# Designs tried in a protein design chat: VH-VL binders against Protein-tyrosine-phosphatase MKP1 (MKP1). Part 34

Target 1, 143 residues: Protein-tyrosine-phosphatase MKP1 (MKP1), of Arabidopsis thaliana (Mouse-ear cress) (q9c5s1r149to291)
Amino acid sequence: ECSKVADHIYVGGDAVAKDKSILKNNGITHILNCVGFICPEYFKSDFCYRSLWLQDSPSEDITSILYDVFDYFEDVREQSGRIFVHCCQGVSRSTSLVIAYLMWREGQSFDDAFQYVKSARGIADPNMGFACQLLQCQKRVHA
Short names: E, the ipSAE of ESMFold2; O, the ipSAE of OpenDDE; V2, 0.75 times the mean of E and O plus 0.25 times the DockQ between their complexes.

## First folded at step 22 (VH-VL; framework fv_unasnemab)

Design q5 (from p1 with light chain G91S; at its last read DockQ between E and O 0.94; V2 from the best seeds 0.89)
Fold by ESMFold2, fold request of step 23:
Structure q5 (fold): chain C 143 residues (1-143), chain A 121 residues (1-121), chain B 107 residues (1-107)
Amino acid sequence: as target 1 above (143 residues)
Amino acid sequence: EVQLVESGGGLVQPGRSLRLSCTASGFTFGDYAMDWVRQAPGKGLEWVAEIRSKAYHYATYYAESVKGRFTISRDDSKSIVYLQMNSLRTEDTALYYCTRERPFQYYFDYWGKGTTVTVSS
Amino acid sequence: DIQMTQSPSSVSASVGDRVTITCRASQSIRNYLNWYQQKPGKAPKLLIYKASSLQSGVPSRFSGSGSGTDFTLTISSLQPEDFASYFCQQSYNTPWTFGGGTKVEME
């Protein structure tokens, strides 16, 4: 399922990432592939791709890349694009980055941003390490 | 000031190997992705390879023309990026530049002076 | 792969002239187009990124415009140090590709 979280941000899994029609029907212009070591860039003639190599592991450090991800999301927003952010299932890695972005851009607490994303995509469930990391850096991203 | 210094170029026969090095200074090396771009004599520029920082798991990417033959690597403690070039071909003859980029941006803001690789019989 | 076509391949111009160089992509690359200057025997130097953003330390006589498939680099008043080759490069998708270059030389 291609879940709309914000005007310019959509979230999903590899099944949507493989489906050009769904991506086009949602007006997607950019892709953030959180799992570039598993999923290829399926439609490079149609969409702008950027890739990450994130593991769905509590020990994976996402904090160190957050502001680079935010810059990419802002670049997409400023050019009136729509970004599809995906991992394998659209549960932990992709949703964690989007939650972090909402915390930063909207000034939401982790809990509020998480509930907002979960209301748009019911299977959203950051692993415990990602949740802990976002809670610990909450003050930093609000600054 | 940002400085990138390439070395290790030379004249080699086809099928042989060379290892290029690029020593970086004047910036926090560990924050940047590093790339190699080459320029054959009298020709345009061709992107060769990228290696990302530790935060990005040192992910590597290669141009199709070099994939399987070239290996990019880095040593953050020495601020050095390497290009191991195996099974060299005459079409690999070029001036090889080391360059850097911010993550996701892919515009190359600082370049070294390059090191020349010549592959001929 | 995204092919980048530059024109003209060379331009003869005088100091003070307005010089315009074009770059065309084989598909839309939105604004992901960068411009470089290269003097003989020297490394390329970034001038413009994201089609129109001027790199720090680059003189304001350089400007970039365009989006989609058609892009231009303009030198509003050519200076003696501007005689060089100019390359465009797309940063839309891999492999990152460069135009063939435009040599700006003294008339």
Scores: ipSAE 0.822, ipTM 0.905, lowest interface PAE 0.8, mean pLDDT 92
Fold by OpenDDE, fold request of step 23:
Structure q5 (fold): chain C 143 residues (1-143), chain A 121 residues (1-121), chain B 107 residues (1-107)
Amino acid sequence: as target 1 above (143 residues)
Amino acid sequence: EVQLVESGGGLVQPGRSLRLSCTASGFTFGDYAMDWVRQAPGKGLEWVAEIRSKAYHYATYYAESVKGRFTISRDDSKSIVYLQMNSLRTEDTALYYCTRERPFQYYFDYWGKGTTVTVSS
Amino acid sequence: DIQMTQSPSSVSASVGDRVTITCRASQSIRNYLNWYQQKPGKAPKLLIYKASSLQSGVPSRFSGSGSGTDFTLTISSLQPEDFASYFCQQSYNTPWTFGGGTKVEME
């Protein structure tokens, strides 16, 4: 499912990432592929792609790429576009980045941002490492 | 001051190999992606390869014209980016520039002076 | 791949002239377009990024505009040091591609 989390942010898995019709029907213009080492950039003629090679592991450092991701999300917003953020299943990696963005952009706590994302995508479940990183960076993210 | 200094160019016959190096200084090398862009004599610019930073798992990307033949790599401890060029062709003849690239931005804000690669029989 | 078509290939101009260079993408690249200047025997220099953002240190006589498929680099009043080649480059999707270049020559 292509889950709308915010006005310009959608989240999902590879099943949606490889379905051009779903993406187009949702007005997607940009894609953040969190798993570029697994999933290709399927439709480069249709969407703007940025790719990450995130492992779904507690040891994966997502803090080091957050501001670049935030800038991308902001670019999309400023362009009145819509970004589809995906990993393999849209459970941990993609949702973690969106949670992080909401924490930063909206000044939300991790818990509030997580619940917000989960309300839109019920299967959202950042791995413990990602959750811990976001909690530890909460003050910095808000800065 | 940001500096990029390429080396390793030379004259080789088709089918041979060369390894280019680019030594960076004046900035935090590990925070940036590095690219090679080439320019054939009297021609335009052609992107060749990109290697992203550690934060992006050193992901690499290549122009179709060099895929399978060229390999970009980096040594952050030395602030060096490399371009291993195998199975060289005459059309690979060019001035090869090393460039700095900000992750997710994909513009080239600093360039070296280039190193010349000539492939000729 | 995204093809970038640059026009004109060359233009003769005089100091003080307004010079306009166009870059057209084979598909929409939104605002992911950068401009470079290359003087003879020198490496390219970034002028404009994201279609209209002036790179630090670049004179204000340079400006970029456009979105989608059509982009323009404008030199409002050509200076002697501006005689050079100019290239556009899309940063929309890999592979990154450049326009064919425009040589600004002295009339």
Scores: ipSAE 0.941, ipTM 0.965, lowest interface PAE 0.4, mean pLDDT 97
ESMFold2, look of step 22: ipSAE 0.797; ipTM 0.898
ESMFold2 (binder alone), look of step 22: mean pLDDT 94; pTM 0.946
OpenDDE, look of step 22: ipSAE 0.935; ipTM 0.963
ESMFold2, fold request of step 23: ipSAE 0.801, 0.813; ipTM 0.897, 0.903
ESMFold2 (binder alone), fold request of step 23: mean pLDDT 94, 94, 94; pTM 0.946, 0.945, 0.945
OpenDDE, fold request of step 23: ipSAE 0.940, 0.941; ipTM 0.965, 0.965
ESMFold2, last read: ipSAE 0.805, 0.783, 0.790; ipTM 0.899, 0.889, 0.894
ESMFold2 (binder alone), last read: mean pLDDT 94, 94, 94; pTM 0.945, 0.947, 0.945
OpenDDE, last read: ipSAE 0.941, 0.941, 0.941; ipTM 0.965, 0.965, 0.965

Design q6 (from p2 with heavy chain F104S; at its last look DockQ between E and O 0.88; V2 from the best seeds 0.84)
Fold by ESMFold2, look of step 22:
Formats: C-alpha cells, structure tokens, sequence
Structure q6 (fold): chain C 143 residues (1-143), chain A 121 residues (1-121), chain B 107 residues (1-107)
C-alpha cells in the first residue's frame, strides 16, 4: 500500500515499488530506495531514483546521511514532485527517514512526527536504534 | 585545494588486467563518493563506476559495459580510490579520470588529469 | 539509458560573441543537467549544475537554462579563455551519461 504521509511524500514497501500503475496513479516522480542492495530500481525510464543501503538493525547509523536525504526531499518539493520512499515492507527504514524529515522541517518532536506518520501508515515501526537516534536528534535540536 | 592524481595506466594486450589508483588530497576524502569517468581518443565522456562513502556502506555502481570486469574500491586511510580492470578489451582504451561526486548527488565537481589506458594487440 | 544529444558539434566564434549550445535528452530529466568545460590536454571543469546553478568560481558570463528534455548553455560575451569543448551530463538516473560535446573555436 502506498501511504501518503505529506503533500510530496509517500511511503511503502517493495510490493508498491514494483507496481508502476500504483506509482503513476499517485503522481510519483521520484523514488528513494532505502534498500538498493536488495531492491532494484524497477522503472528508471519513468522515475528519478536515488538509492541507499540501509540495514534494518539497531546498530545502523542513519544520522550521518540525514541531511543528504533532507536535501533530496526538499529538491522534490521545490520541483512540485512527489517522492516515494520505500524499504522492503515500509515499516522501519523508510518511515524513520520520513519521521526525521518532519522533525527537521516542521519542528515536530519525535513523538509527534511518529504519531503523524503512524496515522498515515499504521504499520510504521522504527527499530529501537532508529528511534533512539531520532530522540537524540530531538534533544540536540531543542538544547 | 582539492587535488586528484591518477596513476597505473599503460599499454596492455586484450584479456589482461590493470589497476588504476587515484590519490586524493585537500578535502575530507572519507565523506565523498568517488567516480571513474573515461574518454576514448577523440570521443566524449563515459561514466564507468562509482563508490560511495563509508556512511553509505561503500555502495558501488557500474556502467553496463564494465560490469563484472571492473571493480571500484577505496582505502580511506590512504585517501586512495582504485579501479581494478580485468578482461580488458580494445574498446576500454581511454583516458581514465578520477572524479569527486558532490555530496553523492549526481555531478562531478573536481577531476584529476587522468591516466591513459591503451588496449591493443 | 538516457541519450544526450548536443548541437552544434562545433561553432566558430569571435571574442565578444554570444554563443549558445544546446543539449537534448531522450527522456525528461527534469532539471538534472550539468555542464562541463574541457580545454585541450586538460581535465573537464564543472560550470553549471542542476540546469542553471553556477559553480563557485565560474564567471557570470556563463548561464544555463531549460528543463525536461531541452537545455541551453550560453556564453554572453565570449572571452579568449572560453575556446574549449563543452559537455552536458544528465544526473537523473544511472548510468550517468554525457553529450557528445561542442567545440567552440576561434573564427
């Protein structure tokens, strides 16, 4: 299922990533593939692809790449595009990046951003390490 | 200042191997993706390979024409990127440039002077 | 793969002339187009990224425009140091591909 979580941001898993009709029907222009080591770039003629190699592991450091991800989300927004962010099941890796973006761009707390994403996509469930990292980012930003 | 210096080019026969090196200085090498781009004599530019930084798990990408034959790698402790070229063909003859990719996004903001590879019987 | 077609293949011009170079993509690449200058015996140098953004240290006489499939590089008043080859490159999807180049030479 392709979940709309913001005006320009959609989230899902590999099942949606490989369904061109669903992507086109949602007006998707850009893809962020969080699992480029597993999932290929299915429709390079139709969509702009950027890929990451994120592990769904509590020890995976996502903070080191967050500003690159935010730059891409902002580039898409400025072009009036729509980005589909996916991992395998659209539960942990992809949702964690979107939660982080909402915290950064909207000034939301981790809890508020997570609840917002979870309301749009009920299966959203960042692993413990990602959640801890995002909570730490919240404290540093709010001093 | 940013500097990229390629080496390891030469004249080899088809089917042989070469290893190119690119030594980087003037920037935090470990934070950047690095690429190889080649230019055949009198021809345009062709992207060959990319290796991303440690933060991106050293992800690698290859042009179809070299996939399975070439391997890009890096040694962040020495600030060196490598291109191992196996099963060389005459169409691999080119000047090979080492390039720095701007924040792993899609453009090459600094280039070396290149090292020449000639594959001929 | 996205094919990039440049035209003209060469242009003869004099110092002070306005020079335009075009680049056409085989599919929409939105604004993901970059321009490079290459002088004989030298490495390429980035001029413009994302269709119209000028790289630091590049003279303001260089400008880029376009989106989708059609892009232009303009040199508003050609200088002696601008005689070179110019290449476009798409950053939309891998493989990253380049145009065939345009040689700007002295008339």
Amino acid sequence: as target 1 above (143 residues)
Amino acid sequence: EVQLVESGGGLVQPGRSLRLSCTASGFTFGDYAMDWVRQAPGKGLEWVAEIRSKAYHYATYYAESVKGRFTISRDDSKSIVYLQMNSLRTEDTALYYCTRERYSQYYFDYWGKGTTVTVSS
Amino acid sequence: DIQMTQSPSSVSASVGDRVTITCRASQSIRNYLNWYQQKPGKAPKLLIYKASSLQSGVPSRFSGSGSGTDFTLTISSLQPEDFASYFCQQGYNTPWTFGGGTKVEME
Scores: ipSAE 0.753, ipTM 0.883, lowest interface PAE 1.1, mean pLDDT 91
Fold by OpenDDE, look of step 22:
Structure q6 (fold): chain C 143 residues (1-143), chain A 121 residues (1-121), chain B 107 residues (1-107)
Amino acid sequence: as target 1 above (143 residues)
Amino acid sequence: EVQLVESGGGLVQPGRSLRLSCTASGFTFGDYAMDWVRQAPGKGLEWVAEIRSKAYHYATYYAESVKGRFTISRDDSKSIVYLQMNSLRTEDTALYYCTRERYSQYYFDYWGKGTTVTVSS
Amino acid sequence: DIQMTQSPSSVSASVGDRVTITCRASQSIRNYLNWYQQKPGKAPKLLIYKASSLQSGVPSRFSGSGSGTDFTLTISSLQPEDFASYFCQQGYNTPWTFGGGTKVEME
């Protein structure tokens, strides 16, 4: 399912990523593919793509890419676009990046941002490593 | 001051191999994606390959014209990006530029002076 | 792949002239369009990024406009040092592609 998390942010898995009709119906203009080594950029004639090669592992360092991801989210917002952030299932990798963005842009705590994302995407569940990294960044992440 | 210095160009026969190097200085090399762009004599610019930073797992991308023949790699400890060129063709003849690109920045803000590759029988 | 078409391929102009170069994309690239200047025997130099943002150190006589498929580079008053080739490049999706270039020559 293509889950709307914020005005310009949608989250989901590969099933949605490879369905052009769903993406178009939701007004998607940009896509962040968190798993570029698994999922291709399916519709490059229709959407702007940026890909990450994130492993769904507690040892994966997401902090090193956060500011670039934030810049992309802001770029989309400034263009009045809509970004679809996806990994394989839309559970851990994609939701973690969106949580991080909300923490940064809105000044939300990890708990508040996580609950916000989970309210929109019920299966949201960052792995322990991602959660720990975001918690550690909480005091340092400000808009 | 940002500097990019290419080397390794030369004259080779078709089917042979050549490895280009680009040594970077004046910036935190490991934070940036690096690209190769080439320019045939009297012609326009053609993107060749990109390698992203460690943070992005050194992901690589290639132009269709060089895919399977060229390999881009990097050594962050030495601030060097490489282009291994195998099975060279006459149409690979060009001045090869090394360029800097930060992920999601979409542009090439610094360029080397280039190194010339000539493929001829 | 996204094709970039520049026009004209060459233009003759005099110092002080207004010069306009056009770049057209085969599909919408939103505002992900960059412009480069290349002088003879030199490497390309970034002029404009994201269609209209002037790169640091570039004279204000250079400007970029456009969105979607049609873009324009304008030199408001051509200076002697501006005689060069100019290239557009899309940063929308890989593979990155360049226009064919425009040579600005002295009349």
Scores: ipSAE 0.916, ipTM 0.956, lowest interface PAE 0.5, mean pLDDT 96
ESMFold2 (binder alone), look of step 22: mean pLDDT 94; pTM 0.950

